# VH-VL binders against q96il0, part 332

Target 1, 167 residues: q96il0
Amino acid sequence: APERGAERRDTAPSGVSRFCPPRKSCHDWIGPPDKYSNLRPVHFYIPENESPLEQKLRKLRQETQEWNQQFWANQNLTFSKEKEEFIHSRLKTKGLGLRTESGQKATLNAEEMADFYKEFLSKNFQKHMYYNRDWYKRNFAITFFMGKVALERIWNKLKQKQKKRSN
Short names: E, the ipSAE of ESMFold2; O, the ipSAE of OpenDDE; V2, 0.75 times the mean of E and O plus 0.25 times the DockQ between their complexes.

## First folded at step 14 (VH-VL)

Design Za38 (framework fv_ebrasodebart)
Fold by ESMFold2-Fast, scan of step 14:
Structure Za38 (fold): chain C 167 residues (1-167), chain A 120 residues (1-120), chain B 108 residues (1-108)
Amino acid sequence: as target 1 above (167 residues)
Amino acid sequence: QIQLVQSGAEVKKPGASVKVSCKASGYTFTEYYISWVRQAPGQGLEWMGWISAYSDYTNYAQKLQGRVTMTTDTSTSTAYMELRSLRSDDTAVYYCARDQSYLPRGHDYWGQGTLVTVSS
Amino acid sequence: QAVLTQPPSVSVSPGQTASITCSGDKLGDRFAYWYQQKPGQSPVLVMYEDSERPSGIPERFSASNSGNTATLTISGTQAMDEADYYCQAWRSSTAYVVFGGGTKLTVL
């Protein structure tokens, strides 16, 4: 039975019943991988009483997600295009056709493809380093706003508690 | 003081290429994106793309994909925009503008603009 | 693909409140920005991140963004506010940045 064990999701939020609009998710929703970037999009739940700060955090997270997806979609397309061009160029240099006698696409061996991967990595190394820097900074900004939202929620609960005691 | 200074006006024939420069000063060049925005005579603003300074990470408007290339030179804090296969409808004032790479702040500083005229 | 629609022109008398709208599908789920452009000059950022005002921009400028419409509001409009105004939003299927068509504000 353990042999067919399934991976489990993390602990679900617990609490009193929440308003869940018809035809809407009550929580953030994770979609299938994007065709080009191969990243899973997150669709953010919008609470009924979203504060301006919470809205700003949601917009920042959504925009960072789209920025990340666009980067990887473009990178994957560039990789595929350059790989095909490299294969065609090397086959031409060897005097070989683009197709085998069986009609299949002609391919290069692993040692020849290693030349392409090394060249591609070298050409894109600086771009990937600065992408990582920007990714780090975007995550820092998100963390900063998450902290602000957490403080706002704590303050509102303290304010509500004081108001309740006053009444 | 923060400033973006662009190269001078250009006159080109259809089918030619143009390369506009944008020299930044007064801030850390590598902390910002440089957007390129054009404006045809009597028309509105049209975004062409942006580049992360000091790298080749770019995003181009779909309409211009394949005709535009954006680059930077960190040693001179200069951004470049090259537009190929020019058409008469590419006649416009071309602007560079900065925006933060990690936090949405909008385009807070703009170059003075470069008029590119495409005529036969 | 986001399309941002602005009225081509808005006219107000001096001292009146000018309201310039920018409409797009689910625009209120995106950050909106506003730029002022006077003839022969580069655009100037007047509002960012929906409702934030840059240093040096008069307090009479304010903005909001909700649902499908972002609005730039200029209270006590002055002759010096006469210009073209452009809204901008981030991310669409066809472009990372999109601009509205622009609105000519006339103060008469």
Scores: ipSAE 0.426, ipTM 0.729, lowest interface PAE 2.3, mean pLDDT 81

Design Za39 (framework fv_ebrasodebart)
Fold by ESMFold2-Fast, scan of step 14:
Structure Za39 (fold): chain C 167 residues (1-167), chain A 120 residues (1-120), chain B 108 residues (1-108)
Amino acid sequence: as target 1 above (167 residues)
Amino acid sequence: QIQLVQSGAEVKKPGASVKVSCKASGYTFTEYYISWVRQAPGQGLEWMGWISAYGEYTNYAQKLQGRVTMTTDTSTSTAYMELRSLRSDDTAVYYCARDQSYLPRGHDYWGQGTLVTVSS
Amino acid sequence: QAVLTQPPSVSVSPGQTASITCSGDKLGDRFAYWYQQKPGQSPVLVMYEDSERPSGIPERFSASNSGNTATLTISGTQAMDEADYYCQAWRSSTAYVVFGGGTKLTVL
């Protein structure tokens, strides 16, 4: 097997159907959607000669991904819990049971659910606004570090050329 | 100058609740989360949870889930931590500390601490 | 639970280098932070983002973080450095803060 056998696959074996993107190198892998956030996690590849600056960028990207995942997991959980409480409250007010004859959870009609969605969106407007602010600030920080990494790589190439020239 | 000023010491009976305040000044309150960290006598630091400036995000330590509530009042730049159903092992100094909401800079400013004593 | 493990104590003579470790599964994939706490005082941030030093913290303080271990290094230790030191990291699955158990540094 080649040194990068696990990283690069030209033909998928049984049960596996993926390959690295056609880049100079393959770095990152995208996983399945998270059960709670419904977002696909990125598994960052760690190069053998990772610089401290490259490590900081990777950690910042990973933290931002995890922050984003946690925000949406919490949002989805809150939505589900409040939806269930709303349905339970309305069914209780109508004197109806929480389960259907099939044992499934009872539901409300579209008009009643529209009221819940309006209330939930209105209630969470401020939360989403601050999420967007922080999301943009985090991405700006990532872009800033990406710029630093690019400059470091340019400088390293220049150092290599100077060493080769002097030798 | 940047300051986090906490409410004074409390003495409580087992089963009671305590609410500690942390008033921030000298910075833009909305740019930072507030963590709550406690320290039992002779023990290490134990993270309790953190809250965003508008209360739009909260995360609590699992062992305290159901007993702790964190809130904020942006009009007074104050964070609050309420701990219910107090036990003797909740005796600790309770700290608030800030951390940037959008960049991992660490807890660069801490309150002076609030001693909560739970005694029978 | 001990998610981050520190030695309970480290002793050095004045002028010697102190090394305080903090170990945790894949800690080197996270940012590590270090806090100094003197008796009766609040913690003070002494290192952030693995190896960055806040303004006002002496150059004697340095740190690294790789693999499973973060290390705080204090060169030319002074009596004033005697304190408890805590490491901290941010954990992903719950987006929460974790502290190490703390290390008492004694300078004698």
Scores: ipSAE 0.485, ipTM 0.765, lowest interface PAE 1.9, mean pLDDT 82

Design Za4 (framework fv_ebrasodebart)
Fold by ESMFold2-Fast, scan of step 14:
Structure Za4 (fold): chain C 167 residues (1-167), chain A 120 residues (1-120), chain B 108 residues (1-108)
Amino acid sequence: as target 1 above (167 residues)
Amino acid sequence: QIQLVQSGAEVKKPGASVKVSCKASGYTFTEYYISWVRQAPGQGLEWMGWISAHEEYTNYAQKLQGRVTMTTDTSTSTAYMELRSLRSDDTAVYYCARDQSYLPRGHDYWGQGTLVTVSS
Amino acid sequence: QAVLTQPPSVSVSPGQTASITCSGDKLGDRFAYWYQQKPGQSPVLVMYEDSERPSGIPERFSASNSGNTATLTISGTQAMDEADYYCQAWRSSTAYVVFGGGTKLTVL
């Protein structure tokens, strides 16, 4: 009968928690690097009794992660596009075609590419500086809310402990 | 006093381009993104895109990709939105609005709006 | 991707509580924002980050966001609250801002 087999199997003692959602771990986990940004995404655990403060922290962390990934994906695409344009421009100036005799894409030597890297870094210096400022501020906000969540959890545990002792 | 002041109304023919400006004052321009939002007569708000003060982050609504360009001039604390290949259904009031770059607090200050009329 | 649905209109009597909903798939996983727009005027931010109220916005304004629905609540509604209200959130990423279709609040 269902009671004999199913109940015993479902309630069997285990060293692993079974109340975690099927599609989530009981804690945050880190995924593989994104193809475009090369950053590892964090998948956030959502507790069953998530407080408003915990929800706010989670949303802020998720939003900051997406902002960070989009910045680097765009930066990497811009780098690749400008690199190809630089190579095409230089090859045109030399009177060379876009492909070698072997049919491969024509490339510039390391000395020639050094010019591109210097120009790209110089051109993007302010952009990276302001990105770093905002990244710092975002992480400060996250750290602040993490502290608030930690204090909330400590307070709730102390409150529960006091109630348990009070008769 | 925090203000976003936009350029005046424009009347354009189909196929033309329009460039709307939004001059910010009273705050540190580089700490906020500028969103562009339009509203056709009697219709709701439609997001067009946003741009960071140094153009390190720019994103446009998919429906406007290839027709819209957003830029900034940090020396004058001014944001610009250019819409090309205008159609009659681009007739709308165009708003600029700021939102914090590091902690999105919503669009707390808005420009007065710029009416762009596209007519033949 | 994500679309935000609001009722086209809501009517309340003066002093009654107005409730305006904004629905979208997994909206509760994103921050919701609310804007008030009166005829001929620019929108005004009235609620941000789900339930926070900007300085200068009356305490009778409150909001929540859970599951698929964000709600703007105006307690003791006054004639001056008559306006169009728009919710706003990010779609699948912060790069895509989306507005609800708007709700006309009539105080009659």
Scores: ipSAE 0.585, ipTM 0.802, lowest interface PAE 1.4, mean pLDDT 83

Design Za40 (framework fv_ebrasodebart)
Fold by ESMFold2-Fast, scan of step 14:
Structure Za40 (fold): chain C 167 residues (1-167), chain A 120 residues (1-120), chain B 108 residues (1-108)
Amino acid sequence: as target 1 above (167 residues)
Amino acid sequence: QIQLVQSGAEVKKPGASVKVSCKASGYTFTEYYISWVRQAPGQGLEWMGWISAYEHYTNYAQKLQGRVTMTTDTSTSTAYMELRSLRSDDTAVYYCARDQSYLPRGHDYWGQGTLVTVSS
Amino acid sequence: QAVLTQPPSVSVSPGQTASITCSGDKLGDRFAYWYQQKPGQSPVLVMYEDSERPSGIPERFSASNSGNTATLTISGTQAMDEADYYCQAWRSSTAYVVFGGGTKLTVL
């Protein structure tokens, strides 16, 4: 089983302090879920002697994360907006108010919401297919650069071993 | 041959709308974003927004939010940029430019530009 | 409101090295791109992903990006390099794409 103490040091603590990473870390750090995308950001560790290839990989990973967060933030906002508009229009048709007697938002039953989900999924099908295509292509690129970094590290270790032997 | 060909120059009055087109050829249209970038006379490049291969997935510059709409027609490989409520400070050359959606390569091909003049 | 700052102008003699800077908060943590624009023409991508050169761009063009500053370097500058140069980066917080204000390179 894992050591909880070590895991706590590598991850954000609960609450608002999770937003701010520790002053210094030797590891990548996972933040709180973004309010709009509901995705947890990864804050990448930047070593003092980062190679140009390592820097390129980190920038590519960071760029991909920001792209992914932007997509899902927009998607979640669009979903929420269209869902509220659909619920309001259907409640108006029924002659009902927007709030229940308890002050909570009025909702539709599963059968009524099925129309919304069907329309939303149909409307966004092509968009999600293109998203998946680009998401996999971006992850392929990241994997490719991770391979290059691994080869660079192997090469550097090999060069250090050769240098040690010659000394 | 990769080309982006834009519609011709426009002269508009304040308050009017303009719609500029950008016809792409020589590549798979849906694999690239199309950015719109404008340049006022004697000024620098100003990014307006981009539209992705995802239909209706757009990102607009905050200062233009509510005045600009970007669309595509994949059947004709054409991107469109509509700017509404035109002001004299919207006078500029408007460019379309492609950027790869899967790997950030920068805007490697640009349209020839469309001059939009807004005057009374 | 400009996110990326460039000097308005840089002048060099023919054959000398030109250096054009682009400054922005944590710019070295993002990819930088460089564009060349000659009067009456569309911009041309001359450097991408910090230091990569597109096919057809002369080897005398190079670039770097670290800390808060990206730099475009033109070695053995020629009269044909006289143009406006713009840096560009991706910014999710303000716009997905931002350009620097531009630098006019004069070769005399």
Scores: ipSAE 0.545, ipTM 0.785, lowest interface PAE 1.6, mean pLDDT 82

Design Za5 (framework fv_ebrasodebart)
Fold by ESMFold2-Fast, scan of step 14:
Structure Za5 (fold): chain C 167 residues (1-167), chain A 120 residues (1-120), chain B 108 residues (1-108)
Amino acid sequence: as target 1 above (167 residues)
Amino acid sequence: QIQLVQSGAEVKKPGASVKVSCKASGYTFTEYYISWVRQAPGQGLEWMGWISAHEQYTNYAQKLQGRVTMTTDTSTSTAYMELRSLRSDDTAVYYCARDQSYLPRGHDYWGQGTLVTVSS
Amino acid sequence: QAVLTQPPSVSVSPGQTASITCSGDKLGDRFAYWYQQKPGQSPVLVMYEDSERPSGIPERFSASNSGNTATLTISGTQAMDEADYYCQAWRSSTAYVVFGGGTKLTVL
């Protein structure tokens, strides 16, 4: 009852910052976009009593995310490199410098760039087709393991109910 | 049935290039990655890179970036690994090995290995 | 500096259990693989996806992977199991595939 004994507790008061995910969260958290791939990484929540199936699912999702992120980071770098090389080549053939009078990078107009975009998309069609095939297979594997985890959770709940009835 | 058969041993001088082939049979070539792994005499396994068989998407070990090129020919189910600017410390047995493209199955089949000797 | 660290050698008597470890930061968050290599021969995959056995690999072989350490366990070790063993993981920090330095298993 006395007033003194000021609390020292790890419980954050109502209204504290939401800048970090809550420690008690059971949810995966989405981070900021990667500067190279432009994809948002998912930080997977690890349950304290993670089953072997849940662990395999998490590892598959992490590996798939890393594969996906690296693919798009490499694709974006290739696009940027080839675009710069194309612009430089076209400016050279026109007898133009690589910089504007203001010192900025010289660019081509939209009509001139259309040739590059057409060539880049055509050149990378097979790569994107392969990406889609592998992406589909990876997501099928993840979905399959998600189903196995769901069945495991249902089975565990049923077993727990049966134990309580036997008492 | 499933086999990876590599080209024969090679002796090269420092500064030369070597191109090792790996012919796959007994499975759908385009469904798998091909890794290249080397082993210097008396040393452990060192991963060099992998290539997706169909797309020829590659990822190379940092130490070899700029010296190695991996390619495939899907019409002959053959993978190739070319190593340039050879040094004496590139003397090794070079292996190709297949890996699953979408599941973490590991390198389940390996070629017999190709001994590359770099001598001066 | 190896990303995956293995002891250089392990010795056991026939019939004893051999344990070969592979250590790496956060290795338990990755899939681990194990390969057996006998002198003059290509490596053979003996364990994949941390704890799965390929067809043809004896049930004496088992494996685990948690925290920072993956372990290959050979129960009732036989003379034919004498070989070099390599762990492998997928890592996106420096290379997609990384091998441990290898462990020579001696059965005497």
Scores: ipSAE 0.423, ipTM 0.731, lowest interface PAE 2.2, mean pLDDT 82

Design Za6 (framework fv_ebrasodebart; at its last look DockQ between E and O 0.42; V2 from the best seeds 0.53)
Fold by ESMFold2, look of step 16:
Structure Za6 (fold): chain C 167 residues (1-167), chain A 120 residues (1-120), chain B 108 residues (1-108)
Amino acid sequence: as target 1 above (167 residues)
Amino acid sequence: QIQLVQSGAEVKKPGASVKVSCKASGYTFTEYYISWVRQAPGQGLEWMGWISAHESFTNYAQKLQGRVTMTTDTSTSTAYMELRSLRSDDTAVYYCARDQSYLPRGHDYWGQGTLVTVSS
Amino acid sequence: QAVLTQPPSVSVSPGQTASITCSGDKLGDRFAYWYQQKPGQSPVLVMYEDSERPSGIPERFSASNSGNTATLTISGTQAMDEADYYCQAWRSSTAYVVFGGGTKLTVL
């Protein structure tokens, strides 16, 4: 499902797209990036006469957003932790210190760091596969309920039209 | 037939560790989280944490952070919960329960419970 | 962690309607769940997603969730309904599952 344009510009999630329904049916808005996940939350509009189906749809969208934020917050922390552990391990293998003579963090060059990135991607392939499966299934369920809400609204319009004709 | 079968009761001394198993059958193991919930004698339910069956997600209750480790073995459809540095107020029945990874259906199936007694 | 508050006990006569409440800040913005636990047994899910009833749960069980309060309602209460009842919700601010303290339903 296509992302909202503003959210794409400010977020750098690794290959993951956010599902963002058309705004014309409700007045949702996008908040600032979350400090841990680096994702922009959607703040869902609650209309005054929200039907039970509309409530369920809103709660499903909110829960999926929270699930997505937790996944990427955990992945970002894991990435940072494993990156530092890799650097420290490789520096130790070379007999080098953790800090330079000036006190700055010692680092590895880009070629050396490429090994980390390849290892991290390989180790996390299964996690991302199951994340993608669940993301797809969650968005399919949300889309299904969006269809139900759309049909409910059409039915209510037809009921109102029938009432006007009989009056 | 969906079933969660837990390991047997254990008696431990303070400072020891316990590892409880939860073997799942009758459903696709990788589509569910396993939650661990404990209940001290005469008290209510206390959520300890959850783990996805493929270990993509883990989340532990704040008060147990650093003392608890949850793992899974997908080849045997088994979840594990290890609680370290046991103390007397950890005496409880420990339950595993499943929760679907992508639909908010709640904890629809529970294990039979494992009594862990911590005594001096 | 967030708190879900339930009355410690509720008593009803057989055939009457029992009402068990669960209170939490903006609980109506989350899905609420209800569990029944009889002595010596594991909890059993009796309501999910605010008002949905699992297969095998009698129609006399119903639930609602709005504002700060979720309510489990048992119409035509029977002696077999005597149990402890727990509500449960997700808490987005902490990413944790939360259970209420439990309510003992007594059928007199």
Scores: ipSAE 0.627, ipTM 0.831, lowest interface PAE 1.0, mean pLDDT 83
Fold by ESMFold2-Fast, scan of step 14:
Structure Za6 (fold): chain C 167 residues (1-167), chain A 120 residues (1-120), chain B 108 residues (1-108)
Amino acid sequence: as target 1 above (167 residues)
Amino acid sequence: QIQLVQSGAEVKKPGASVKVSCKASGYTFTEYYISWVRQAPGQGLEWMGWISAHESFTNYAQKLQGRVTMTTDTSTSTAYMELRSLRSDDTAVYYCARDQSYLPRGHDYWGQGTLVTVSS
Amino acid sequence: QAVLTQPPSVSVSPGQTASITCSGDKLGDRFAYWYQQKPGQSPVLVMYEDSERPSGIPERFSASNSGNTATLTISGTQAMDEADYYCQAWRSSTAYVVFGGGTKLTVL
């Protein structure tokens, strides 16, 4: 039998869950942080009379969001896996168990974890640098299309005012 | 002149592995993803995965997860695709194709294809 | 399994308009792309981002994408247009990139 009242989420192949906005929102919806990427998803409002240019902007923003979420979901999974492997390795070296008497996962102190964080950041420096480059380029493209949409909307409003004044 | 040149045809037995190369020229290699797409004889196009030129982003088709590895060598502007545990249904022409890393422009340039035949 | 559905074949006479469809759930919310493949050759991008033409692709090629269906339209179809045509989209719920099954266009 299915459990009643369960929230529905769409799941991507990368293991990323997606939260759906409330029914018939009139604005872009910003949801809670995704479990895997830790990023807040944006669900884009579709206007009743969406222009082809507005549709292109919305699709480009959606593609960029999915690209961004998948990158960070994979990065967070890698971080979590390597962190757990590092902790387990260090605990074995010390002859300690993987769990405390209370059943909690055994942890290392801040000084010991500093080695892991330093190595992880160093190892992933190039990856993050190239991600940032592509992220900035994507945002420049989005900004350019946002400018085009703004100009289109101004022009259409001017046309409507001209028509109303002539009638 | 933009060009993607792939390695030559391969004949493999079931259980073997194959590694196909794709050498890019005529553009800034690090500004594009490389997709790998295969096509079995008389069949359609099947996406296998893609890799950014600097290896900061990789994603593989679910049905090939665990059998495929994609890599790049930025010093030679070359992408590689290795497929392991080959089966007869892996017989196909394998293509590399580029797409921009910062704009979804589509696969605008393709390699010539590499025929991989898996037979016993 | 199949995410994007295309008819297996479409036939038109020279000079007529060919229409090739690609159907998928909420496809109109994604960018669609179209590729032409002739026997023994690599695919060629003929339309990108729903309705944009790459440099070198004739104006007789156009496309649309709305609801669940993307359509490639070839006006004044020529013998040289005879080929297999594949649609492609970005699908986050499955592979990431997915191709339609392909449509063989015959000009006769």
Scores: ipSAE 0.597, ipTM 0.811, lowest interface PAE 1.4, mean pLDDT 83
Fold by OpenDDE, second read of step 15:
Structure Za6 (fold): chain C 167 residues (1-167), chain A 120 residues (1-120), chain B 108 residues (1-108)
Amino acid sequence: as target 1 above (167 residues)
Amino acid sequence: QIQLVQSGAEVKKPGASVKVSCKASGYTFTEYYISWVRQAPGQGLEWMGWISAHESFTNYAQKLQGRVTMTTDTSTSTAYMELRSLRSDDTAVYYCARDQSYLPRGHDYWGQGTLVTVSS
Amino acid sequence: QAVLTQPPSVSVSPGQTASITCSGDKLGDRFAYWYQQKPGQSPVLVMYEDSERPSGIPERFSASNSGNTATLTISGTQAMDEADYYCQAWRSSTAYVVFGGGTKLTVL
């Protein structure tokens, strides 16, 4: 009985973008698009005197980014796989090979591919709705803490000005 | 009051499947994730996976991939965890827990736990 | 997989301060959560988002994060605080939850 090779489900490599900003950077850096998610990663600057609120904001932003990267990496992989399977199945049904007489990869027309996109979107509709909901919630929280950090910075600047006037 | 109520203890044979339920109350079920965590006797906590309000959006621990299925029934506010191909090392107390939805995810509410015993 | 490391046990006298550490790679970039578990009971969240305390948790419980180490501190430790304590973090790269190995706190 031939050992059915356990199809190694290619777990999307944990594509932590190897983008490393310069050590002396005092600002956030945007990296090139990730190979799997096609999203540009942001490397967040860590101030020497980071406040607890700033730290919380940074952590929220970082985790949200990584969550987003992972979602799209997986979604893109799934999409690519299902697209290829669809194309192969459709070509087979048409009695066509995977390659044309000229040796090029056989493709489907735009109308046939429209059916794939419709089916894919329908199949993943709930997943996308959930993603969107969570995305909004996360960004709302981030925006809220951005406001808090802004207020804290203003307050700290005012205190410093008062202290300089009293000396 | 927020509560998670789990199904009762199960005794299974090796190779069998078990399905544990977790009924949620006191909050909007569809707005939160549910995680499943197990604890073998005398051992620490082991995360198994989480599910959103939509059962199509799940994430399972790598160790349990292919053996675990998590589902939800929004009409009854109930989460389910099915573990297949049970082994002796699957003997544990299984917990459902609510994950925080807006922020990085901790478990703020826990079920009472379900003991699953796998014995020959 | 990045493992959260805790001491297996910590012992304190009543009224003294207990400190439980949790160390892990990139823990400084993520929120830590802490759980108390007593024998035969479900875990209870005692600290969330590094230093936030849930309603109903005594003020003697506090937590901090420094670098890749989270610390749970129990001031004025009482006999009722004897339990297992677990740290937890969320791995954003995989969206996995990771627990520490747990620390048994004994009040002598």
Scores: ipSAE 0.644, ipTM 0.849, lowest interface PAE 0.8, mean pLDDT 89
ESMFold2 (binder alone), look of step 16: mean pLDDT 91; pTM 0.940
OpenDDE, look of step 16: ipSAE 0.503; ipTM 0.804

